VH-VL binders against q39962. Designs and how they scored, part 24

Target 1, 193 residues: q39962
Amino acid sequence: DPTDGFTEVPLTEDNFVIQKPYDKPLNDRYSYKNGIRRLWVYENDKPFKVGSPTRPRTEIRIKGHDYSSGVWQFEGQVHVPEGTSGVTVMQVFGAVNKATALQLRVYNGDLKSYKSNSVATDIYNKWLRVNVIHKVGKGEITVFINGQQKLVVNDDGPAEHYFKCGVYAAPDGSSNYMESRWKNIKLYKSDNK

## First folded at step 4 (VH-VL)

Design s83 (framework fv_ucenprubart)
Fold by ESMFold2-Fast, scan of step 4:
Structure s83 (fold): chain C 193 residues (1-193), chain A 119 residues (1-119), chain B 108 residues (1-108)
Amino acid sequence: as target 1 above (193 residues)
Amino acid sequence: QVQLVQSGAEVKKPGASVKVSCKASGYTFTDYYYMHWVRQAPGQGLEWMGYIYPSGGSTWYAQKFQGRVTMTRDTSTSTVYMELSSLRSEDTAVYYCARGYYDEWFDYWGQGTLVTVSS
Amino acid sequence: EIVLTQSPDFQSVTPKEKVTITCQASQSIGDYLLWYQQKPDQSPKLLIKYASQSFSGVPSRFSGSGSGTDFTLTINSLEAEDAATYYCQQYDSYPDLTFGGGTKVEIK
């Protein structure tokens, strides 16, 4: 299991910052009910910050445990409804030569690293367990889907890092409506290097 | 390895314009980074002037500087420029460029450029 | 415009003493507050992000706290190299960013 050798870092609601279109009240783009967090946006929504040139998002930014060293792991279960496409659903933030070290994006039912490496196919309307391990000292990010290793990439250099999940419209275009649902979001740390 | 290097000190007369440069290195200039400009008058605090998004060239200027400030960039040299016109003695300050790390914070600052406006 | 009010303006503190600096926002900014340190003739350096999260390499004696409108930067045991001016900055109202007026900390 990807979590073998890791210690869970407890998360509370105070660790979940919802980044949403600046002109929308929280409940217009986010809900948390029966353990399931639902995040959605429309392609013509405003960005997260007034004046930002970024595309629309509703994302959970995990705060309180940003890192620049060590071995850290994100875990969550994700459900993407059919019709959602051109959207980032999970990020490892921070890289020396770009904003993110990893983005997992949905394109027409396939989960990809950005627009290139396929991580999972035919993902619509089912729960997937996603584990992402970042070994900062090795410059390495590993992605597991349903407990199986699917991707290993370089993290593109040192930075302050944190994890995000939800929906973030891709720069190359998106569906009119984007939604992802998340449950059992956990954070882990290992003393291994 | 990320570095922001600014142009040298300037002395200007009231009514003139000044153009300060900030050359970036050690990262992809056109990624999701903003370049902000912040000034500091002698013995005073920090004052935000605005930002440019180098990838698209879009800009936002603080209300106080509207009509007097222009920010531009040259992607071939990874350089951002800040031009302030109709200079007054109150514009005497050290002008800093600072990289905005996505939408959240300024992680790297230039060394500063002293602009002195005197008659 | 979001106004940030820092207090005190100035502190002269003996080595090893605890230093407390406050920053008050004119409206709620959540946790979107940064703390910077600026030494004479140097550019500012980032200390704290998201009101309470220290940057890598920042000494553990620096800590931030607060949310909404009231924020605090604490230096638990002042060292000589900590003589500087400290600034808070909000990034909730992007792009109209604002800084506090600064707090100058000197060693007695």
Scores: ipSAE 0.052, ipTM 0.678, lowest interface PAE 6.4, mean pLDDT 90

Design s9 (framework fv_ucenprubart)
Fold by ESMFold2-Fast, scan of step 4:
Structure s9 (fold): chain C 193 residues (1-193), chain A 119 residues (1-119), chain B 108 residues (1-108)
Amino acid sequence: as target 1 above (193 residues)
Amino acid sequence: QVQLVQSGAEVKKPGASVKVSCKASGYTFTDYYYMAWVRQAPGQGLEWMGLIYPSGGSTWYAQKFQGRVTMTRDTSTSTVYMELSSLRSEDTAVYYCARGYYDERFDLWGQGTLVTVSS
Amino acid sequence: EIVLTQSPDFQSVTPKEKVTITCQASQSIGDYLLWYQQKPDQSPKLLIKYASESFSGVPSRFSGSGSGTDFTLTINSLEAEDAATYYCQQYDSYPDLTFGGGTKVEIK
């Protein structure tokens, strides 16, 4: 299991910052009911910050455990409704030459690393377990889907890192409506290099 | 290496204008960052002036500087500019550019540019 | 405009003593507060984000606390290299940002 050798780092609601269109109240783009967090956005919504050139998002930014060294792991289960496309659902923030070291994006029912390698296909309307391990000292990010290793990539250099999940419209276009649902979001750390 | 390099010190007379530059390198200039300008008069605290998004050129200025400050960028040289007009002696300060990521902090600062306004 | 009031303006402190700096906001800002350190003739450096989270590489003797309107930066055991001016900054009202007036810390 991807979590073997890891210790869970407790997360509470105080560790979840919801980044949403600046002009929307929280409940217009986010809900949390029965353990399931629902995040949605429309392609013409405002960005998170006034005047920002970024596309619309509703994302959970995990705070309290930003890292620049060590071995860290994000875990969550994600459900993407049919019709959502052109959207980032999970990020590893922090790189030298760009904002993110990894983005997992949905395009027409496939989950991809940015626009490149598919890590899962036919994902609509079912729960997927996503684990992402970042070994900072090795510059390596590994993605597991349903417990199986699907991708290994090099990170893009040293930075302060954190994980995000939700919906973030892709820069080259998206569906009119975007939604993802998340449950059992956990953070882990390992003392191994 | 990611860095911001500012233009050199300037000496100006009251009523003149000054244009300070801030050149970015080591990252995508038009990515999801804004560039802020913060000044500090000798022996005084930090004072927010405003920000610009290099990608689209959108600007927001602190009320105190509205009408006197103009922020621009040149994407071909990865440079932002801050122009302050109608200079007064109290505008003598070190002017800093600082990169902010849209969701939180100023994570990278230029070295500062001393602007002295004297007659 | 949100106003941040820092106290004290100045502290002269013996090495190894505890330093406490307070930042008070004119209205609630949640935990959207940053702390910076500025040494003479240098640019500011980020110490604390989200009121209480240490930035990468910051010594463990620095800690932040508070929420809403009352915030504190603590240096548990002052070192000579900590002589600097410290500033709080809020980002709750982005793009209108506010700095506190600063607190200068000197070694006795």
Scores: ipSAE 0.453, ipTM 0.817, lowest interface PAE 3.6, mean pLDDT 91

Design t1 (framework fv_imsidolimab)
Fold by ESMFold2-Fast, scan of step 4:
Structure t1 (fold): chain C 193 residues (1-193), chain A 118 residues (1-118), chain B 112 residues (1-112)
Amino acid sequence: as target 1 above (193 residues)
Amino acid sequence: QVQLVQSGAEVKKPGASVKVSCKASGYTFTDYYMNWVRQAPRQGLEWMGMIYPSGGSTRLNQKFKDRVTMTRDTSTSTVYMELSSLRSEDTAVYYCARGYYDEWFDLWGQGTLVTVSS
Amino acid sequence: DIVMTQTPLSLSVTPGQPASISCRSSQSLLYSDGYTYFYWYLHKPGQPPQLLIYEVSNRFSGVPDRFSGSGSGTDFTLKISRVEAEDVGVYYCMQGTEYPYTFGGGTKVEIK
């Protein structure tokens, strides 16, 4: 299991910051019911900050455990409804040569690293377990889907890092409506690797 | 490796314009915002505005909106800040600073001294 | 515009002793997304400014653990547990909650 050798870092609601279109009340683009967090935006929604040229998002930013060293792991289960495309659903933030070290994006039912390497196919309308391990000292990010290793990439240099998940419209275009659902979001750390 | 290199010091007379450049290297130019911040004597740090190099969109501080123009050239990974109708109080060190998205400024250029003297 | 007020204007510290700098905003920096867009920078002599603390309390990469940030709403504090010679410079707080981004007036830290 990807979590073998890791210790869970407890997360509370205080660790979940929802970044949403600035002109929308929280519940117009986010809900949390019975353990399931639903996040959605429309292509023409406003950015999260007034006057920002960024694309629309509703994302959970995991706060309180930013890191620049060590071995850290994100875990979550994600469900993407059919029709959602051109959207980032998970990020490892922080890199020297770009803003993010990793973005997992959905394009036409395929989950990819940015626009390139496919990590899972035919993902619509089913729950996937996503684990992402970042070994900062080795400059390495490993992605597991349903417990199986699917991708290993370089993290593109030292930075302050944190994890995000939800929906963030891709820079090259998106579907009119974008949604992802998340449950069992957990954070882990290992000092032994 | 990752760095911002600015153009050299300038001496201008009142009423002239100055154009300062900031060349980025070692990272993907279009993934980060670029901000301009100046430090005039007795005022401390003052934000002038920012540009998103990918689309060229800008957000300018209203104090400078009538006099400042920010542009970029993606082929050379360079941003420009042009300030017109210069006054003696525009004498300052001008910095470019990289923004992580539209959040903090993690990488700064070395600064360009602009002296406005009659 | 959001006004950022720093105190004190200057501080002379004996090496190894602690220092505390305050920053107050004219309105809450808690944005509607739940984020507090507040940062600390250090401007050392002869160098460009450098990021010390982002989002109130997070140390930037390479910043020694003797630096800590805290606060919420309109009141923020930067603490240095033991001041060293390389800490000399002008400290600036900044808000990113609203455009235009605004800085505090600065606090000059000198060694006695």
Scores: ipSAE 0.008, ipTM 0.591, lowest interface PAE 8.9, mean pLDDT 89

Design t10 (framework fv_falbikitug)
Fold by ESMFold2-Fast, scan of step 4:
Structure t10 (fold): chain C 193 residues (1-193), chain A 122 residues (1-122), chain B 113 residues (1-113)
Amino acid sequence: as target 1 above (193 residues)
Amino acid sequence: QVQLQESGGGLVKPGGSLRLSCAASGFTFSDAWMHWVRQAPGKGLEWVGQIKSKTDGGTTYYAESVKGRFTISRDDSKNTLYLQMNSLKTEDTAVYYCTTDWEYDSYAFDIWGQGTMVTVSS
Amino acid sequence: DIVMTQTPLSSPVTLGQPASISCRSSQSLVHSDGNTYLNWLQQRPGQPPRLLIYKISNRFSGVPDRFSGSGAGTDFTLKISRVEAEDVGVYYCMQATEFPPYTFGQGTKLEIK
């Protein structure tokens, strides 16, 4: 199991900061009901910050446990409805060379690292367990889907890091409507290297 | 209208110090990654350094030629970027531009100021 | 550091004729995210640089369609299909695949005959 050897870091609702289009009230783009967090945007929604050229997003920014060293793990279960495409659903934020060290994106039912490496296929309308381990000292990020290792990549250099999940329209184009659902979001750390 | 305007250039003696400012308007400056790029008279472009937005950690990076002598900072309340230049050398003589990586995921320098001339001599 | 090298034009360009400017990188500009961060800038005499093309072939807003970019890996070309008088200036390729530092070619001067 990817959580073996890790200690859970407790998260409360205060650790979930929702980044949404600046002109929308929270409930227009986010809901939390029966343990499931639903996040959605339309391709022509406003960005998170006024004047920003970034594409629209509704994302959970995990706050309170930003890291620049150590071994950290994100865990969550994700469900992507059919029709959602061209969207980032999970990020490892912070890199010397780029804004993010990793983005997991959905393209036509496949989950990919950015636009290239597929980590899961035919994901629509199913719950997937996603675990992402970042070993900062090694500069290494490992992605597990349903407990199976699917990807190992370099992180792209030292930075202050944190995890995000939700929907963030991809720069190369997206479907008109984008949605992801998340449950059982957890954070772990390890004393191993 | 996205605008950048540099100021603070002038004539300084070798070993001297100078602080450049870059005033930003027409966009949410606090979200922007900012760069300094310089150009010696009649020569090409040289990247000087970068500062990320505070949201992205506010980290700074420098070209090896200026590391330890130049410091980049920002004041988001004033929409202003700074370049503090110490231990100036004649080789630092150039027009200094501020610019943005405004397009997400392209990392292109799409908005430029008019530049401010720094002359290090005599 | 990634070194960017441009070749000088062999002669001034006649108005209305095509021009090609070449750029080579010392290593592949394909980033681990699958994008190639090769950009082209134009600098007219006495003016600041202006972005023309980003990520090999994407024209920036307001850039005329007579400008096009192509290439892959380490070899890139900027083409101007019909050179106009306002195109006089220096053209720079740059890479944003690996930093610090961002690096520029030495520039290619476009002169009119």
Scores: ipSAE 0.006, ipTM 0.486, lowest interface PAE 15.3, mean pLDDT 89

Design t11 (framework fv_falbikitug)
Fold by ESMFold2-Fast, scan of step 4:
Structure t11 (fold): chain C 193 residues (1-193), chain A 122 residues (1-122), chain B 113 residues (1-113)
Amino acid sequence: as target 1 above (193 residues)
Amino acid sequence: QVQLQESGGGLVKPGGSLRLSCAASGFTFSNAWMHWVRQAPGKGLEWVGQIKSKTDGGTTYYAESVKGRFTISRDDSKNTLYLQMNSLKTEDTAVYYCTTDWEYDGYAFDIWGQGTMVTVSS
Amino acid sequence: DIVMTQTPLSSPVTLGQPASISCRSSQSLVHSDGDTYLNWLQQRPGQPPRLLIYKISNRFSGVPDRFSGSGAGTDFTLKISRVEAEDVGVYYCMQATQFPPYTFGQGTKLEIK
């Protein structure tokens, strides 16, 4: 199991910052009900920050445990409705030459690392367990889907890091509507790896 | 209108210090990753350093040639980027530009200032 | 550090004639995310640099269609289909794949003859 050897770092609602279109109240693009967090945007929504050229997003930014060293793990279960495409659903933020060390994106029902390596296929309308381990000292990020190792990539150098999940329209184009649902979001760290 | 304007350049003796400023307008400066790039007279471009936005950690990075001598900082309330240059050497003589990768999140320098000349000579 | 090498260093060109500038990197510029962060900058005399092309072939806003970029891996080309008087200046290739540092080619001076 990807969590073996890790210690859970407790998260509360105060650790979840919702980044949403600047002109929308929270409930217009986010809901949290019965343990499930639903995040959505439309392709023509405004960006998170006024004046930013970034595409629209509604993302959970996990705060309070930003890291620049050590071994950290994100865990969550994700459900992507059919029709959502061209969207980042999970990020490892922080890299030297760009904003992110990893983005997991949905394209036509496939979950990919950016636009390239598929880590899961036929993902629509079902729950997937996603675990992402970042070994900062080794510069390595490993992705597990349903407990199976699917990807190992380099993190592209030192930075302050944190995890995000939700929907963030891809720069190369997206569906008109984008939605992901998340539950059982957890954070782990290891002192022995 | 998107604009960057450097100031603070001048003549300084080796071993001296100088602080450059870069005033930004027409875009959300607080969201931008900012860079300093220099160009010695008649020579090519050399990246000096970068500072990320506060929301992205405010992390700074430096070229080896300036590490320990130069410090980049920002004041988002004044839309201003700074470069503090200490222990200046003759080889630091250059036009210093501030630039941003605001549109492309860290991989393309999309707007540039006019530059400010720093001359280090005895 | 990745070393960027441009050829030619100087290019006298007749107005309306095409121009090509080559850029070679000491190692592959393919990033782990699958993209290639090879950019081109233009610097007109007395002016700051200006972004022309990002990620090999994407024209920056306001850059005319006569500019095009191509290439892969370690070998890249900037082409101007019909050189105009305003195109005089120095052109730099730049890599953003490995950081720090960002590195630049030595520049190619384009001159009208």
Scores: ipSAE 0.006, ipTM 0.513, lowest interface PAE 12.3, mean pLDDT 88

Design t12 (framework fv_ponezumab)
Fold by ESMFold2-Fast, scan of step 4:
Structure t12 (fold): chain C 193 residues (1-193), chain A 120 residues (1-120), chain B 112 residues (1-112)
Amino acid sequence: as target 1 above (193 residues)
Amino acid sequence: QVQLVQSGAEVKKPGASVKVSCKASGYTFTDYYIHWVRQAPGQGLEWMGRIDPSGGETKYAPRLQDRVTMTRDTSTSTVYMELSSLRSEDTAVYYCAREWGYSYDAFDIWGQGTTVTVSS
Amino acid sequence: DVVMTQSPLSLPVTLGQPASISCKSSQSLVYSDGNTYLNWFQQRPGQSPRRLIYEVSNRDSGVPDRFSGSGSGTDFTLKISRVEAEDVGVYYCMQGTDWPLTFGQGTRLEIK
């Protein structure tokens, strides 16, 4: 199991910061009910910050456990409704020369690392367990889907890192509506190098 | 065919524990929450709690919190509900029922029920 | 806890006639997302409950169109347009808006 050898780092609601279009109240683009967090945007929504050229998002930013060293793991189950495409659903933030070390994006029902390697296919309307392990000292990020290793990539150098999940419209274009649902979001750390 | 199949009837003495099973088939086990609801003879329905089989996360009714434990075995697609320190008032039919997605498709499929009788 | 109150508790009805069951909640069932999580269940003698209606008015697959749900806020109704012999049983409303989940006391539908 990807969590073998890891210790869970407890998260509370205070650890979840919702980044949303600046002109929308929280409940217009986010809901949390019965352990399930639903995040959505429309392609023409405003960016997170006034005047920003970035595309619209509603994302959970996990705060309180930013890291620059060690071995850290994100875990969550994600459900993407059919029709959502051109959207980032999970990020490892922090890199040299760019904002993110990893983005998992949905394109036409496939989950990919940016626009490249497919880590899961035919993902619409089902729950996927996503585990992402970042070994900072090795500069390595490993992605597991449903407990199986699907991707190993190099991170993009030293930075303060944290995990995000939700929906963030891709720079190359998106569907008119984007939604993802998340549950059982957990954070782990390990003493293994 | 989607179904939930529960274990057979139990007769217990006061102070004992009972463990009821609910085996899922015909769908992806980890995609649905499983709730437990009980019904005393001639009485209405009482919610006991639920488990998410994917992560093992549980949420229990406050009045039962200290006596109920819900677990699952993903290899057999089975959920368990254990109730300890049994009293005669725990005599009931115990049902499992599934819930999908954002709480809204709650209890679309139910198990057949397990009768638990607590008597001295 | 959210208290769910049904009326009547006993409902004798003649075959082919309409039946109506009321369900009232102690507080609004409108969740912060704007949805109302009010469900209706039928339990025939000796059987498990089965869901008839979810989110106030949505009928489950396989449920006859003679069953309908309506209401808003704290006041909800289940209607059967023409009662059939197979409808004998106990009907429960249930709220999913707040924890713990709670059911009404049940309404026993009987043929006169």
Scores: ipSAE 0.240, ipTM 0.713, lowest interface PAE 4.6, mean pLDDT 91

Design t2 (framework fv_ponezumab)
Fold by ESMFold2-Fast, scan of step 4:
Structure t2 (fold): chain C 193 residues (1-193), chain A 118 residues (1-118), chain B 112 residues (1-112)
Amino acid sequence: as target 1 above (193 residues)
Amino acid sequence: QVQLVQSGAEVKKPGASVKVSCKASGYTFTDYYIHWVRQAPGQGLEWMGRIYPSGGSTKYAPRLQDRVTMTRDTSTSTVYMELSSLRSEDTAVYYCARGYYDEWFDYWGQGTTVTVSS
Amino acid sequence: DVVMTQSPLSLPVTLGQPASISCKSSQSLVYSDGNTYLNWFQQRPGQSPRRLIYEVSNRDSGVPDRFSGSGSGTDFTLKISRVEAEDVGVYYCMQGTDYPLTFGQGTRLEIK
């Protein structure tokens, strides 16, 4: 199992910061019911910050355990409704020459690393278990879907890192409406190099 | 608070179509799936299909897929289930039920009796 | 289709005594995400069904703690620790793991 050799780092609601369009109250773009977090956005919504050129998002930013070294793992279960496309659903933030080391994006029912490497197909309307391990000392990020290793990539250099999940409209275009649902979000750390 | 209110009983002849409505209130209509489940007299429950009101996406039971159509009207928070080419075996109570992700059928309508007779 | 089989189909119980209903699936109900989507419903005479249990063992709000669900894989159980008169009705297990969604044939609980 991807979590073998890891110790769970407890998360509380205070560790989940919602980044949403600046002009929307929380409940207009986010809900949390029965353990399930629903995040949605429209392609013409405002960015997270006033005056920012970034595309719209509603994302959970995991706060309190930012890292620049060690071996860290994100775990979550994700459900993407059919019709959602051109959207980032999970990020590893922090890189030397750009904002993110990894983005997992949905394009027409396929889950990809950015726009290139496919990690899962036919994902609409199904719960998928996503595990992402970042070995900072090796500069390596590994992605597991439903317990199976699907991708290994380089992290594009040292930085302060953290995990995000939700919806963030892709720069190359998106569907009019974007939604993802998340449950059982967990954070793990290993003392192994 | 949360209510699903269905249309009244229907009596149809074989070969006709029936359209049953389910009006939702007390929650955000577009946040929840609406499923349709039927029950023939003295029999168990049979899932027919579901609609997600936000985008209108549908999923139907394979055995009913060529006869059933589900639609919604977001302005009235109403879901419709239309079943065509009716036969006597379609005589049943038809229920709408709300779903929310892994919460299958947490609230149910009162049921609509459809009788198919010659 | 995933076939859901309940036993017994008829369950006469004395007031205050425990009752147990078995539900077996033709395939494992463990979804690819590791979760098991097995639910239990109660239908009282002349009423719409109501959900009692979702995802094997989680009780819905307002459901008395005398109801409990357990099981894994293909073998599931609904228990009532002490049956009350209001428990008369038909109980259904239901799988949400694979489409089409399917129910067991139902277990009729009656007071003897």
Scores: ipSAE 0.007, ipTM 0.476, lowest interface PAE 13.7, mean pLDDT 88

Design t3 (framework fv_flanvotumab)
Fold by ESMFold2-Fast, scan of step 4:
Structure t3 (fold): chain C 193 residues (1-193), chain A 118 residues (1-118), chain B 108 residues (1-108)
Amino acid sequence: as target 1 above (193 residues)
Amino acid sequence: QVQLVQSGSELKKPGASVKISCKASGYTFTDYYMNWVRQAPGQGLESMGWINTYTGEPTYAQGFTGRFVFSMDTSVSTAYLQISSLKAEDTAIYYCARGYYDEWFDLWGQGTLVTVSS
Amino acid sequence: EIVLTQSPATLSLSPGERATLSCRASQSVSDYLAWYQQKPGQAPRLLIYYASNRATGIPARFSGSGSGTDFTLTISSLEPEDFAVYYCQQYDSYPDLTFGQGTKLEIK
């Protein structure tokens, strides 16, 4: 199991910061009910910050455990409704020459690393268990879907890192409406390099 | 008060049509899918499908394509089930139920009895 | 596609006893299973979702367990108001969200 050898780092609601269009109240783009967090956005929504050239997002930013060293793991279960496409649903933030070390994006029911490697197909209307392990000392990020290793990539250099999940419209275009649902979001740490 | 209120019982002849309403109140209508569940006399529960209240797109379970139509009107927070060309086997209590994204049903209407007889 | 088989069809017990109800799926549904209670003349009421999460307002005596193909609903000490029909439902396979045939819990 991807969590073998890891210790859970407790998270509370104080660790979840919702980044949303600046002009929308929280409940217009986010809900939390019965353990499930729903995040949605429209392609023509405003960016997170006034004046930003970034595309619309509604994302959970996990705070309180930013890291620049060690071995850290994100775990969550994600459900993407049919019709959502051109959207980042999970990020490893922080890199030397770019904002993110990894983005997992949905394109027409396919889950990919950015626009390239497919890590899962036919994902619409199903729950997927997503585990992402970042070994900072090795500069390596490994992605597991439903417990199976699907991708290994370089992290593109040292930075302060943290995990995000939700919806963030892709720079190359998106569906009119974007939504992802998340449950059982957990954070783990290991002292193994 | 969070509730789903359905229209009253219907007695119809074979070949007629019926349109059942399900009015939501006390919550944001478009935050949840609306599901339809049928229960024939003395039988168990049977899922018919749902409508995405945000997009208006219906999804039908196997066996409920064709004569069954899910629709909605966001201006009055109401979902509708229309059954055309009614048959005796359509006799049942029809429930609307609020689903959290097509999953479990946490809020149910009181049910609408549809009786089809000649 | 997915068939849910509930057993027993009828369970006859007395108040104060423990009830154990089974739901078996024809193929894995992971933890995408809910339990409902229905009393005569009433709409169903959600008890458990995601196999083991108790719904809001549901008494602690109700618990769910299991994953994959084998699921159990347990009522630790029956109260008079617990005698009803119980249904399991899977929501892993779309578009057919199937229910089991029900277990009738009746007073002995």
Scores: ipSAE 0.007, ipTM 0.474, lowest interface PAE 13.7, mean pLDDT 89

